# Designs tried in a protein design chat: VH-VL binders against Probable molybdenum cofactor guanylyltransferase (mobA). Part 23

Target 1, 202 residues: Probable molybdenum cofactor guanylyltransferase (mobA), of Natronomonas pharaonis (q3irt2)
Amino acid sequence: MGERTGVIVAGGQSTRMGDVDKTVVDVAGVPLVRRVANRLLAVVDHLVVNCRRDQQERLAAALEGLSPTFAVDEVPDRGPTAGIMTGLSTVETPYAAVVAADMPYLDPELLEYLFERADSHDAAVPRPEEWFEPLHAVYRPEPMAEACAEALEAADARIITPLSSLDHIVIERDAIVEHGSLRSFESVDTPEDLERARERLS
Short names: E, the ipSAE of ESMFold2; O, the ipSAE of OpenDDE; V2, 0.75 times the mean of E and O plus 0.25 times the DockQ between their complexes.

## First folded at step 13 (VH-VL; framework fv_belrestotug)

Design x3 (from v6 with heavy chain K101Y; at its last look DockQ between E and O 0.04; V2 from the best seeds 0.00; counts 0 for: pae E 11.9 > 2, placed apart)
Fold by ESMFold2, look of step 13:
Structure x3 (fold): chain C 202 residues (1-202), chain A 120 residues (1-120), chain B 108 residues (1-108)
Amino acid sequence: as target 1 above (202 residues)
Amino acid sequence: QVQLVQSGAEVKKPGASVKVSCKASGYSFRSYYMHWVRQAPGQGLEWMGVINPRGGWTSYAQKFQGRVTLTRDTSTSTVYMELSSLRSEDTAVYYCARGGYYELEYFDYWGQGTTVTVSS
Amino acid sequence: EIVLTQSPGTLSLSPGERATLSCRASQSVSRTYLAWYQQKPGQAPRLLIYGASSRATGIPDRFSGSGSGTDFTLTISRLEPEDFAVYYCQQYDSSPYTFGGGTKVEIK
């Protein structure tokens, strides 16, 4: 499989909490995005951060010492398909993990399993319940970036559209719990989630 | 079978507020943005704003900023639109509409509409 | 903000005729981010076309969309009695997501 890259998608509107950029909010002494990056780096060799231009300085500070490559969206706030495309366009390794910036409980063992299952395919995508988790998956960079570009051009930039044109493996709930934890998908979305994360990660 | 069911018609006086509910069923509530669109009598469609039900963040059209508030209750799969400082020109049918997965914003399903009448 | 201008305002036609509706944008809209809706009296709008040319689920093939840049067209190849309604275009390229003023297709 070779070396691995991890892409953190930090630039979407889902990373805002009111007027606050939650990616850099403090969680028990560590910025939220850095908690994600630390767990991701247990599994990958290179770190890419997809973001809006206005976030880059804050993210660079939060990720000091981790040597991230930044993949800035030319047109901000075009949704996760655009963010995935931009991030994966910078990747030179055979496979990359793509993860959201607000999932601080990211499970390295589950990610390892996703890399293993993606081998010889274009993607391994979890479905812990009724919906795919496209921002917690492993992709072959070039085919996925191309599929995202085509979906955006076709006016159906839902993330399921690129997946339907790829050779992908779906990782269902039973496999997720066997090879990792459903906590991997828990996100910090509300002030209550933030308080809970501060308690759990202290 | 996606369904959006809105609360009933309301009659309000100028200066009051109105809160309209939109209950979603038949899909993953957290996976799709919810938009609000209004239509004054005999007029076209006007976008008011959007809420991301997963995190609760909102974005509003500038003309409604400061008067509209969108909230959601994930335990009941319900979005609320509150419009304050009502005036006669706010008389309209108010629709909730489901956007695309995350941020793809054409509206594939609509609520039945809620008539709000503002009269002196 | 992208302003959408629809023409004509009213289109008076008979069943069986071809209807051609125009939507012009004040600045370029990605061909992928233009939608069309049908609205009948007393009803919520119904999605017809997304991505300028992709037909929504359950929409008959007499409805087709085309266009790019600033000029978009909805065509109803042969009007059925149920097609007499108001039609709106909508852009979802940038916030605020705006609608055209509508074209009423009415029976002659």
Scores: ipSAE 0.006, ipTM 0.502, lowest interface PAE 11.9, mean pLDDT 87
Fold by OpenDDE, look of step 13:
Structure x3 (fold): chain C 202 residues (1-202), chain A 120 residues (1-120), chain B 108 residues (1-108)
Amino acid sequence: as target 1 above (202 residues)
Amino acid sequence: QVQLVQSGAEVKKPGASVKVSCKASGYSFRSYYMHWVRQAPGQGLEWMGVINPRGGWTSYAQKFQGRVTLTRDTSTSTVYMELSSLRSEDTAVYYCARGGYYELEYFDYWGQGTTVTVSS
Amino acid sequence: EIVLTQSPGTLSLSPGERATLSCRASQSVSRTYLAWYQQKPGQAPRLLIYGASSRATGIPDRFSGSGSGTDFTLTISRLEPEDFAVYYCQQYDSSPYTFGGGTKVEIK
């Protein structure tokens, strides 16, 4: 089968979680992003980390030994769509998994399933409820990156905009539960989330 | 039950290469990292490297960079360790050791070891 | 890399006695990502403790691990004849993973 890349979107997290960068926060003694990376790397061949320039050094330290390629945003604070675009623009494999840096419970088996379902399509995107999880999805890098670029040029930073222009397969709740866990989409956004994560992952 | 069965003893000349196999059974082969650790006669344990479940990603100790290659065959549930440019100092027992479930962790199961002797 | 120093090099004890093994790290090990292994002559190592204090499956409760930061201890509360072996600590906090030099627990 073809090679795969994993893309961790870390730069866009600041817009979601405020001014504090929680990507390197310790979760049971391990940086949050490293927990994500360890799981993601299990099912891919290459690792890319999208981040802001000011994040790169501390992320590099947190991911020491994993040798990720950094895809740095030239313009900060453009949101997840920009991060996805930047990350995917560096990918050379036919497909890449894109995941947020703040979801430590991501299920590699679910990602594996997404890669399988993405075959011959531009994307496989989970929809566990009424909304999509585009930061937990598999994409063809070039089409998605281009779609993101177009959305940004149109001053539409919503992730659903580029997704809507792609030939994408929707992975519904039943399939998600069959091949993974809904916990995969839980993020660490609050101190309470962090404590819960520390308890669960200890 | 989890089992890691390694290939038999090897005798090599300096400058040659050796390839040791580790066949896994009793668990989901595609879900665990695999590490390699060696032990020279009468010495301690030395970590060599790790390969991810998919087999497309590896990480090696700096000491072995450029000489060691880890590969993985999912169809046969086998991991391979190839060490090139062998030296007398490479004489050791080589172990495969199972890592974490989709995570880089400690080693909960070990192969029986493969003795590699390098002598002129 | 993190260097692990084990002490003593050799520990001579009798069956029934308490064994205390030390493992000191050159720098702090995050969240006690420290494991202990037992190795008998001619055998592969066996995992005893992970996470500094968690017993692996099937490991008797006479084995216990403790410590944090740079100082870790493996304790065998009451030595059994089968416990005479070499014990290694190992950190998996950062790459490369490193082992201590080992402590040999031998019969007095």
Scores: ipSAE 0.692, ipTM 0.905, lowest interface PAE 0.6, mean pLDDT 93
ESMFold2 (binder alone), look of step 13: mean pLDDT 92; pTM 0.942

Design x4 (from v6 with light chain D93Y; at its last look DockQ between E and O 0.80; V2 from the best seeds 0.00; counts 0 for: pae E 9.0 > 2)
Fold by ESMFold2, look of step 13:
Structure x4 (fold): chain C 202 residues (1-202), chain A 120 residues (1-120), chain B 108 residues (1-108)
Amino acid sequence: as target 1 above (202 residues)
Amino acid sequence: QVQLVQSGAEVKKPGASVKVSCKASGYSFRSYYMHWVRQAPGQGLEWMGVINPRGGWTSYAQKFQGRVTLTRDTSTSTVYMELSSLRSEDTAVYYCARGGKYELEYFDYWGQGTTVTVSS
Amino acid sequence: EIVLTQSPGTLSLSPGERATLSCRASQSVSRTYLAWYQQKPGQAPRLLIYGASSRATGIPDRFSGSGSGTDFTLTISRLEPEDFAVYYCQQYYSSPYTFGGGTKVEIK
């Protein structure tokens, strides 16, 4: 029943689509990252945005009026494990949602469920298909940030490695469909994805 | 049936504060943004600010920053607008208005309005 | 802050005539994030048009909206007696979500 934080991981090479920073690409009149932020803010009280230093001004413009706190990666492009660590290091609430910057269909009902399931555990992580979705999950900030730091020091930057040392609940496909939508995990990665998002969200 | 019911008219002296309530019913209160708009006698509509009732996040027009505070009570589905350091030019009708579900959108339902009169 | 300028301030017309109301934004506003409202004396505003051109539920088809970028128009193709009111445009693209100054449509 406490306050909640949402962390958007906007840094890293996966946020580029060719020469374009896709986090600020227009999707039916709204920047991509702002669509994610709007849906996240339906569930959380505070917004944190993890990014590269070169993105901060563009992201601040795209998120005008939403009052984000920026968590900047001092060493850019170290992958999602580093982004999660940096973002969670600024969180003061007991739990935080961590989401990618390119999921404009983010489902607030599913996020609500993840917060509920994370209670008394270190994490609630969906597995809609074969793989975990660490960039669509709820974490206890300190344990997860420490686990990420340890993985990075061991030169194992895979995002799944920190979960092995945490008390985590896995949310399987059946529970995802019961409490939300699989669309929550759809990302904008290609020009075709972008065109489709513009059609769906207009 | 969506309904926004505001508290009754207020008469205040310059320098005082006023707190107007807006009780929502007929929809999921925590899923929709709530905006506040005022209208001085014979004048147009002026946006004051917005609150997300689920998260409590707020954003205010610069003109009112530091004088207006929006809060909510999710257990009673009520939003409150408090305006401090009142001046005669704050005399207006104050409206709450429902925004979009999960996203900031146009205003589809409005409260009946609360007249606030500031006079010596 | 995006400033919306409505013109004319007052439009004096007879029933049956066509009304054309303009709204100009100080900077680009997506066609998706422009709304029009009608307000009669003593009443709260009523949503007419959203997304620049989509009619709200229950709004008759004599009301239409158009435009994009900075220039937007509300048209009432054939004025009815109940259409004499004040009309406001509003942008909801970025905070603060500003309104235009209004156009009063009155009986000539």
Scores: ipSAE 0.006, ipTM 0.538, lowest interface PAE 9.0, mean pLDDT 88
Fold by OpenDDE, look of step 13:
Structure x4 (fold): chain C 202 residues (1-202), chain A 120 residues (1-120), chain B 108 residues (1-108)
Amino acid sequence: as target 1 above (202 residues)
Amino acid sequence: QVQLVQSGAEVKKPGASVKVSCKASGYSFRSYYMHWVRQAPGQGLEWMGVINPRGGWTSYAQKFQGRVTLTRDTSTSTVYMELSSLRSEDTAVYYCARGGKYELEYFDYWGQGTTVTVSS
Amino acid sequence: EIVLTQSPGTLSLSPGERATLSCRASQSVSRTYLAWYQQKPGQAPRLLIYGASSRATGIPDRFSGSGSGTDFTLTISRLEPEDFAVYYCQQYYSSPYTFGGGTKVEIK
């Protein structure tokens, strides 16, 4: 199959933690984003990191040796949709996995399955419960980036908006469990989450 | 059981290239990083580089940048290390070593080593 | 890069004795990312300890690792004849993944 890119969305994560940038928080001796990157790199050929300008230096340090390409948001705080758009706009491969920077338990086997299911479609998106996981999905870069751009122009920053305009395959709970783990979607958002992550990953 | 079997000894002239193979078996080949480490006669271990499970991403030690190329063939479960512009100082035993599963970690299994001799 | 300095260079001991090997890092290394390897003549290295203190599969309990920050130790509580070899520490905290210079444990 063709080459693949992994896109880590790190810029939009600060909105969940206020002024604290949790993407570089230490989790059992490794920055959170590096744990994500290491797993993501298992199933892709290129790594892109979307972030704000003020994050770039510390993210570069946290990802030293992995040689990611940074896709920096020109306008900060536009949410995950903007991050996805910016990240995917730099991708040259037929498909890219888009993942959030705060999900250290992402399963490369699940991502591999998503890449397979995405074939001939614009996207493969998990729906483990009632909601989609668009920050744990595989996309054709150009269609998704364009859809994101249109959504943002319409002042709709919800990720579901661009997704709804794409030819996408929904990966339901049963398939997710068969090919991966529901833990893949657990994020580190609270100090309690962080301690749990440190315990699990130590 | 996990096995890493490397190709046989090589004798090369300065300026030539060498390509060493490492055939893996006994585990999910597509899930693990693979590292290369060399050891000059009577010397310690030196990390050369790593290749990701998919084979499309690599990282090399600065010392070998521009001279080393790691590749991976999933169909044969084989990783290759090619070193060009060989020098006498490149005379060493070269090891492939299995890294982590979906992680950049320690090396839990090693190939038997391949002796590369560079002499005029 | 992180430089690992092992001491002593050579350790001469008899079977049954306790061996203590030191590995000092030029900068702080997370305890989770320090490994020890054993290498016998003509053989590839073998993983002994990872995460500074975790024994690899099949490694006897006479091998133990400890330490944090910049100072790490490998201890062999009671040397067996098969334990006489060269031991290397390694950090996989940051690239390049450097090794120590090694400590040779030889029979007295």
Scores: ipSAE 0.827, ipTM 0.937, lowest interface PAE 0.5, mean pLDDT 94
ESMFold2 (binder alone), look of step 13: mean pLDDT 92; pTM 0.937

Design x5 (from v6 with heavy chain Y33W, light chain R55L; at its last look DockQ between E and O 0.54; V2 from the best seeds 0.00; counts 0 for: pae E 13.1 > 2)
Fold by OpenDDE, look of step 13:
Structure x5 (fold): chain C 202 residues (1-202), chain A 120 residues (1-120), chain B 108 residues (1-108)
Amino acid sequence: as target 1 above (202 residues)
Amino acid sequence: QVQLVQSGAEVKKPGASVKVSCKASGYSFRSYWMHWVRQAPGQGLEWMGVINPRGGWTSYAQKFQGRVTLTRDTSTSTVYMELSSLRSEDTAVYYCARGGKYELEYFDYWGQGTTVTVSS
Amino acid sequence: EIVLTQSPGTLSLSPGERATLSCRASQSVSRTYLAWYQQKPGQAPRLLIYGASSLATGIPDRFSGSGSGTDFTLTISRLEPEDFAVYYCQQYDSSPYTFGGGTKVEIK
């Protein structure tokens, strides 16, 4: 089997928890991003973390022992599309899973399924509801990175723009439920989400 | 039922290498982390390292960095631990232990252990 | 690394008695990542408790775990003859994963 890379996008996360970087917030004794990383590592061979320069040190501490490669955004606050582009630009494997840093319930079995479905395509993207989950998807690094770059040059920061230009397979709700859990897409955005996560993962 | 069956006892000279196998059965082999722990005679347990479910990612205790290599073969559901530059202090029982499915977790199942004796 | 110190080194008790084993960490350990194992002579360790207080599958409820921060305890409410063994605590909060030195529970 071909090698795989996991890319965690941590730099473009909105914070509704004050000045605290939610990516490193403690969830039942473990930094949020570390929970994501551990689960991601179950199905990949390499780990890449996309982040802002000011995040790198605390993310490195939170991920100590996992030896991730950091893909730092040159220009901050350009959104998830920029993060995906930067992260994927460092990937050398045929496929990479791209996941947000704030979804601690990510299911390795679902990711495994996405890798399988992505075969011979540019991407496999879940659509559990009416919307896509591009930050929980598998991509060919070069095509997606290029698509992201083009979108950004066109001043379109929406993730759906680069995705639309790719040969992608859509993974619908039924398949998601069959191979994983819808909880995979739940994010920690609020203090209430955090408390719920602490209860669920303790 | 979950089973971890390890290879037989080894006798090695100092400076040699040993490769111990751990064959897993009774569960989805490709879904679980695998750890290695050793125990010197009359001593406690010592964690050596871990390999992820795919086998492409490993982490080792600093004490064994450069000497230990973990690998796994999905086709045979087997994990391997190779320890090089053996010393008398490496004489111990070596265990494979199943870790978590989603995360790095506790060790819920253990192999029966493999005795490695290093003597001149 | 996190050093786990178990006490006492040896605990001599009779069947039916209560056993209390201590595990102290050199730094705070998330209770989520504290486990206890039992090991009998010539056998591999067996998981008893995970997450400091969660009973592993198939383990009798006479075993219980408690504690937080740096102090953790394994309790055997009423010792059975098969409970005489060595017990290890382990943290898997940070690498390297470390074990305590063990407590031997022996028959008085």
Scores: ipSAE 0.864, ipTM 0.944, lowest interface PAE 0.5, mean pLDDT 95
Fold by ESMFold2, look of step 13:
Parts: structure tokens; sequence; C-alpha cells
Structure x5 (fold): chain C 202 residues (1-202), chain A 120 residues (1-120), chain B 108 residues (1-108)
């Protein structure tokens, strides 16, 4: 039932590697964000990209031909909670995946499972170790956007805070391994990570 | 067993349009990108564009921008290529080809080809 | 766009000989996004090699690929009668995806 949306959160401090915007760095001939978008589009019907204003031209070039909708943060660099809120505010499908822009090993089978598990709940959120992965999860857009707004107004912008007000289901490690791969959550954070990704995805 | 079956040959006049179908079977249609490639008589291969059958999103070679349209029908696992404002130089065999789960992959399965002849 | 130039245009050889086909790119192409296809008259192309050097399913090991950057090679170590065909390289590194002009391998 129903079409699906994928939201890539590409803004904020976590998208920088020194003075370089890592979302558009080359990974074996393909921009990092495009590797994420390609895997996401195996599962969803619509693509939304949350970003800072200064990234929009570069992201549009990196995502040429994929027809993304851009959700630009009004106030930049407020962290991922603001990015989730802004991205989800554009979503008109019943559920949306929200993923980070720096996870090039994103597992489409795991995302498929998350969409299935989110049904009749506000969210399906993985917990592969001791921490939730809110930037690798499926949400009902309106409840999650509202919860993010409340957290930001309370001056608690941690990305886990909105979950306390949602009817969410937790996907634990055993279910993650059964229905996908833990590599889905690996990010590119350092030059060493980038070189490893170039080797693995070459 | 993956199979791509295209519609039959077409003869058209300059200025007309042609719509070629490509019916997929033997795999998850919505999971793989579909490309279109043409080959003029005695010439090489020319990429025209690609469609994501899940969302219907497309990308076209600039040469064909404004003249080519790719669409799909997920209920019949079929992709359509429509080329408008036909010219004699559009005479070619048109192929559909399956890409991968990601846009940037090789073409592992091809349709049998559809000959389109444009003459006045 | 990335132009792929194949050479020679025609390669006339006998069965049992080694064939070496070249594909030169106008700018650097990642090995990941280079493929080779075989095409016989009246047939669709057939995938031989992907990722510059990986053999496609069902392709005999007399076919091999190599190269990086701007220069790529397809080698047929010992030509069989069924190998006389046209061969195309393809890059899918950037849009538009492009093919070389082809090398016809014909019987001498």
Amino acid sequence: as target 1 above (202 residues)
Amino acid sequence: QVQLVQSGAEVKKPGASVKVSCKASGYSFRSYWMHWVRQAPGQGLEWMGVINPRGGWTSYAQKFQGRVTLTRDTSTSTVYMELSSLRSEDTAVYYCARGGKYELEYFDYWGQGTTVTVSS
Amino acid sequence: EIVLTQSPGTLSLSPGERATLSCRASQSVSRTYLAWYQQKPGQAPRLLIYGASSLATGIPDRFSGSGSGTDFTLTISRLEPEDFAVYYCQQYDSSPYTFGGGTKVEIK
C-alpha cells in the first residue's frame, strides 16, 4: 500500500570533513550522497534532500537526473533533529525513510523491513548496539516532525529526544542481522573511511 | 530466467512519433533500473536514457532531451520509450537493457531490439 | 561527455590466435564503471566483462579485461570460431553513458 518517500539529511556539521563538504566527495567515481540516493531509490518512490543553502547547487549536480525535492533549513546548523523536521515537512506519503548522507553501504533490504515494521506505528528505529539510529529509520512524517519541533523548542536538540513522544518500535540487532546487514550503519567520517569506501565500492 | 521482450518493428514518416514497449519477466521489475540504447544501421551503440521503474524517475542524454519520454506500468512490468519529431537519422534498432539496483551499473540483460525505420 | 575510442577498427585473425582490443577514454574512468560487450549481426549485445576485469556469468575464461584510468584492454587468449564478432566498450561512470565505436574481429 501507498507510495514511499526517502529523506536524506545532508546538512549540518557532520557533513564536513575538515573544510570539505563530504556529501559530494568522490567515492570511486560517484559522489558520496549519490551512492546513498541510489540505494535509497531501490526502496522508495520519492526523494527529498535536506541541506544547507550553500550545499544546494553541489547536491543538485551530484544528484542530476534523480529529481530530488530540496528541503533547505531556514536556520542552518541546528543539528540533525532540525534536518529531520525540515525534510519530513515536505513529505506527503504515509511513511518516509530518513537516512544520513554519509552511509554509502545503506542496505535496501533492511529499509524494506523497516517500512514493513513501521506499519500501525509512528516509527521503526534500529538499535544495532546500545544506541538508536534515528538517521536510519522509518517515520510517520507528521508525528515525527511535531516531536522534532517540540524538542527544538525545549532546547534539547538531541536526535533521540523526539522518540520519547512517539509510538515507536525498536528493531534490535538480531532482527537487523536477519533482515539486512550491520554495514548499513557504517558512515564515512574520516579520510581513512573515505579511502576504504573507495576500495570497497570500486 | 530474466527476459525482456520488445514490441515489433515500426515504419514511420518524418515528424511522427513512435512508442516501443519492453516487457520484463523473471525478476523483481521494480528493483532494477531500465535503460534504452539505439543502434543506427552499421553503426555503434548510443545510450538514450534510463528510468527507475519504482518511482518513474528518468534521466535522458542531452541529445534526446525534449524528444524522448520513458514511462512504465508496474502492473504489467512494462517500460515504454516514446521518441517524437522523428527524422531519417532516427532510423535504428532500439534496445531496452536492464541495469542494476543502482543507476550506475552495466547492462546484463538486453531486449531483442525493435527496428524503427523513418522514411519519406 | 566521455568519448571512448576503440582500436583497431577491424582485427583480422585466425582461430587460435590471441586478440587484443583497446579502448581509450577522453578522460579518466573508474575501473568500476567500465564494461565490454560482444555483438553478432542481427543480435543484441551480450555482456562479457564488467568492472574492467570481472567475467560475466557464462563467459569462458579465454576472455579477460584489464586497464585503468584512460586505457582499457579486452583480451581473447585463443580465438574460437564463435568469437568472430564486434566488441564494444562502455563507460557508465558519468551521464551520458557512452560506448566505443566498436572493434570488428573477423576471420582472416
Scores: ipSAE 0.007, ipTM 0.470, lowest interface PAE 13.1, mean pLDDT 87
ESMFold2 (binder alone), look of step 13: mean pLDDT 92; pTM 0.942

## First folded at step 14 (VH-VL; framework fv_belrestotug)

Design y1 (from r7 with heavy chain L105W; at its last look DockQ between E and O 0.05; V2 from the best seeds 0.00; counts 0 for: pae E 14.3 > 2, placed apart)
Fold by ESMFold2, look of step 14:
Formats: structure tokens, sequence, C-alpha cells
Structure y1 (fold): chain C 202 residues (1-202), chain A 120 residues (1-120), chain B 108 residues (1-108)
């Protein structure tokens, strides 16, 4: 089994809640991004954090002691496809998990399964309901970063577009439930979500 | 310090091939795309194609598809551009150029250029 | 393929004057994917502006870029002697990547 990397996509507009950077908001005594990082590190050996330049010091403080490598977007706010490309461009392991920064219930058992299913493919991508979850998936870094680059060159920033260029396996709902839980995909988007997370993770 | 050093000028006959090298230093060679751009005498810039040195994946402008080949040697941090079936209109300065720091869209560093002259 | 048309072809100005260079695109280009380069005779191009308006490292603040859609502009607020050169715009949001024909800024 080769070494593994986890990439947290923490940049972009979707990481804001009102005037606040959601990634460092306190969730029962722990910053949101740190909860994601702790669960990710149960499965991977190296941590990469993709972010805007203005977030780097704040994220470094939130992740103190975890030794993250930062992959900073040179042109900020180009959406998640650009963030994936930037993060994966720094990865030297054969496979990497790519996860959103706002999913504090990230399931290590499910991630382990995704790494196993990605073997001999370019990607393993969950589809828990109607839509794929590209920010909760395992990729071969080089092919995925190249596919993201080509999508951005074609002025098509949809996050699903890079998958059309990859040998990917889809992990359907039944397999997700068998090897993990749907809670893995729950995000913190609203003040109500935050309050619920504080209660559940206390 | 990022540096791109290209091989020297070439003079070729029509129908021949030319292979230009571009040696990179001062950065992680496999982390950035390398592009090739040419400039005919007294004219503007024309993009030819690119290579990802990590896996060797290439993409070419349609105009050059089938005549241009980009390769790399990761052990020497060198990219090669080969242009075949040369014509007089291929007379130009050929540049290698690197993409951005973590994003490889625009060209932040350029080689010094290699003049290729095609004459009968 | 996206055609970039630069105007004027030549701009004759004196040091201290303001230069305004235009780049028009045949199709809409996201400002994220537009760059400007400077090229002096016998030298390789040098990146000035990326993302339509972001200055590259080491580029003085007299250079600025703006625009969106099909119309982009490079402005040099006060020309210095070293600014007399040819300027190219480039789009990198569509394959093949294309450059404008250039605007020569020459001393009057």
Amino acid sequence: as target 1 above (202 residues)
Amino acid sequence: QVQLVQSGAEVKKPGASVKVSCKASGYSFTSYYMHWVRQAPGQGLEWMGRINPSGGYTSYAQKFQGRVTLTRDTSTSTVYMELSSLRSEDTAVYYCARGGKYQYWYFDYWGQGTTVTVSS
Amino acid sequence: EIVLTQSPGTLSLSPGERATLSCGASQSVSSTYLAWYQQKPGQAPRLLIYGASSRATGIPDRFSGSGSGTDFTLTISRLEPEDFAVYYCQQYGSSPKTFGGGTKVEIK
C-alpha cells in the first residue's frame, strides 16, 4: 500500500458564512477545518490545504501541530475546479483524497473504501443521491489535475466536467451505506447547521 | 531562481526535422506545464502546444497536430520540441515558457528563444 | 479559435504621457483568462498582467489592466524610457491559446 495524501479545498466563496470565514469557525472547541483534517489524517499520511492567500495564516493557526502543506491559489476565487487543480499539483503520492472544508462528519471508513476502489482507476467518486460528490472523492493526482486544467482552458468551470476525461468508478448509495455512512456528506452551511454541529460534536 | 535554457540556433533544409531542448532549473520541474510558442520574423506570437512533465501528457494546436512532438526527460529536467516536415514558413524563434506557480495558464517564465531557419 | 485584435498597431508617445492599449476578442473571454506581455527587441516576452488586472511580481504600479467580456485594456499611466516596446495580449481560456497581433509603443 503506497502512501496517501489528503487535500482539503478551503478556498472560494462557498467557505464564507455571512462575513466570517467558515473554515475557522469554532465547532464545540475545534475549528471546522481542523475537524475535517483530524478525520482525514486517520486515513492519509500527508495533508495539503488549498486556500486563498488571505486565509493562509488563519488556517495555519487552526491546523497547528498537523504540519499541513499549503497550496495557495495564485488567482483567487476561480471555483472548486481550480482549487482541486492547485491542490493536486502539489501531491507526490499515487492517490489523494479531495474533500471540502465544511464536512465535519467526514467518515474515515468510507474514505478507506474509496482509496481501495480507486486502485487501478483514475478516480473513485461517490454518488449518494442524484449528484456526484467530486469534493469527497479519491483521485490519481496527475490525470485529475490535467483534466481540471483542460476544463478551465475550455472556459468550462463545472466541477463535474473533468470526470469525463478520467477512468473513474462511481460509488453508488448502496455501497456508501454498506462501507460507511451518508453522514459523511453533511455540511455546515447555515447558523442552524453550525448550532446542530456544536450539539452533536460536544 | 527559475531558469529556462534552450539549445542553440539551427539551420535546416525544407523537409527536415528540428529538435529544440529546454532545460529547466530552480523549481519543481514536474509541478508545472511547459509550453512552446513561436514568433516568425517581424510577426507576433503563436502558441504551439504544451506538455505536463509529470506524466508526459501533451496538447497541441490543431495547426501543428501531426508535425510537432513534445517530450521530456525528468532525470535532466528537460523538455524537447521536435517539428517535422519543415517548410520555409517555419522559420521563427521558438520559445519554451512555464505556466504560473500553482496554476499553469499564463506564461510567467520564458526561455531565451531558439532561432530555426529553414532555407533551401 | 478566439481571435484577439489589438489597437492601435503603433502608438507614438513621449515619456511622461499616458498609454492606452486595447485588446478586442472575437468571443467573450473570462477576465480570469487574459494576460499581457511586454517584449523588447531581441528579447523574450515578459509577463506584465494576468487575470486581466493582476500585476505580475516586480511589475511597477504604473501598469494596470482592466476589462471584461470582449474588451480589455492595458494602461501605462506615465511612460518611462524603458516602457517603449511591443505589447501583446493573450487569452488562455480556450484552446488553442492565442495572442493579439501586438501594439508597438514607440518614442515620438
Scores: ipSAE 0.005, ipTM 0.458, lowest interface PAE 14.3, mean pLDDT 87
Fold by OpenDDE, look of step 14:
Structure y1 (fold): chain C 202 residues (1-202), chain A 120 residues (1-120), chain B 108 residues (1-108)
Amino acid sequence: as target 1 above (202 residues)
Amino acid sequence: QVQLVQSGAEVKKPGASVKVSCKASGYSFTSYYMHWVRQAPGQGLEWMGRINPSGGYTSYAQKFQGRVTLTRDTSTSTVYMELSSLRSEDTAVYYCARGGKYQYWYFDYWGQGTTVTVSS
Amino acid sequence: EIVLTQSPGTLSLSPGERATLSCGASQSVSSTYLAWYQQKPGQAPRLLIYGASSRATGIPDRFSGSGSGTDFTLTISRLEPEDFAVYYCQQYGSSPKTFGGGTKVEIK
C-alpha cells in the first residue's frame, strides 16, 4: 500500500471557545490535538497540521516529537474549506485523511476502512446521519484542494460544494458501525464536551 | 497586467537536458500555482506538471515522472522546468501557465511558449 | 483519466455564421470544472470559458459555454474573422486534468 498522510484541521477552533484555543487544552494530561494526532498516526505515515499563524507555536509544542508539517492559512477565518485546501496542498501522498482537531475519539479502524474504500476514488466520506462528515474523510489531495479553491472563489464555503465535484464514495451508517464506532465523529465543542472527554479518557 | 515571459528557443541532442524559465509579473507570485503544458508540432496540449505557490510541492504527470523537475525562485518571480533524458518526441513548444486563483487548474494566463527541438 | 473527445475535428464556416463545438467526456465532469481555450497559429492558448459557462475577462459575449455531465458545448454566435482558430476543451474536475483533441474552425 502507498504512503498515507493525516491532515489535522486546527484553524478556527479557538473561535468556538472564546479566546482559548481548545486544540491545545489538556484532556486527561494530553493536549486534545495530540490525542487526535496519535490516533491518526496509527494509520498514516505523515502528519500535516493546518492552522493559523498565531496557533503554530503552541501547536508545535503540543505535538512535540511528532514532527508534523504545518500548513498555515495565510488568510484567517475562511472556514474549514480553506483549512482543508491549505492542508491538502502540502500533501505528497496519493491519499490523505482529513480530520478536525477536536475529535479525540477518532477510530483508527474506521480511518483504515476509509482509506481502503477510497481506492480508485477521489474521496471516501462517511455519512453517519443525514449529513456528511467531511472533516473525517479520506481524499485525494489535489482534486479536493482544487475543488475547495473553486468553492471559495465562488463564495460558497460549504464543504459539500467541493465534495460534490469529486468522484466520492459515501460510507453509510451501516458500514461505519461495521468497521468502526460512531464515537469517532464526536467532537469537543463545549466546556461540557471537554469535561465529558476528560472523564472518558482519564 | 499579468505577464509570463519564457526563455528563448532551445536546440538539444538526445540524452541532454533542457531548462526553460518563466518569469512572472503583474500579480502576487506566491499566491498562484504554475503549470507547464507542452504541444508537439501539429498536436494538442499535454499537461506536464505543476508547482505550488511556495515551491515546496510539485506534481507531475506520470509520463514525465523522474524526468521533469519544477522549481521556483520567489526572489526573481521565476519558475523553471527542467526536462532530462531528452528524446526526439520531446520536440515541442513548452508553455508555462498560471493556474487560477489559489489552486484552480484552468489556466488564465500563458507564457509565449518556448520551442525545444531535440535532434541528432 | 477522463478522455475528452471534441467534434467535429474541423469546422468550415463563413464569417457571420454560428459555430457549435462539442466536447464529450468519457466520464461525468462537474460543470464547474470545464474550460475552453482558443489558440491561433504561433500563439499560446487563450482562456475563453471556465466553469463550463463563465467567460474569462475580456472575452466577447459572442462566446458562450454550456453543458453538464459528459456533454459540453462552446458556441460562437456570430463568427468574426479573428475567431478562426483551434479550440480546446479541458477538464480539471478529476486528476489528471486533460485536454480535448481540439476543433479547428476554418474559413469556408
Scores: ipSAE 0.007, ipTM 0.547, lowest interface PAE 10.5, mean pLDDT 90
ESMFold2 (binder alone), look of step 14: mean pLDDT 92; pTM 0.934

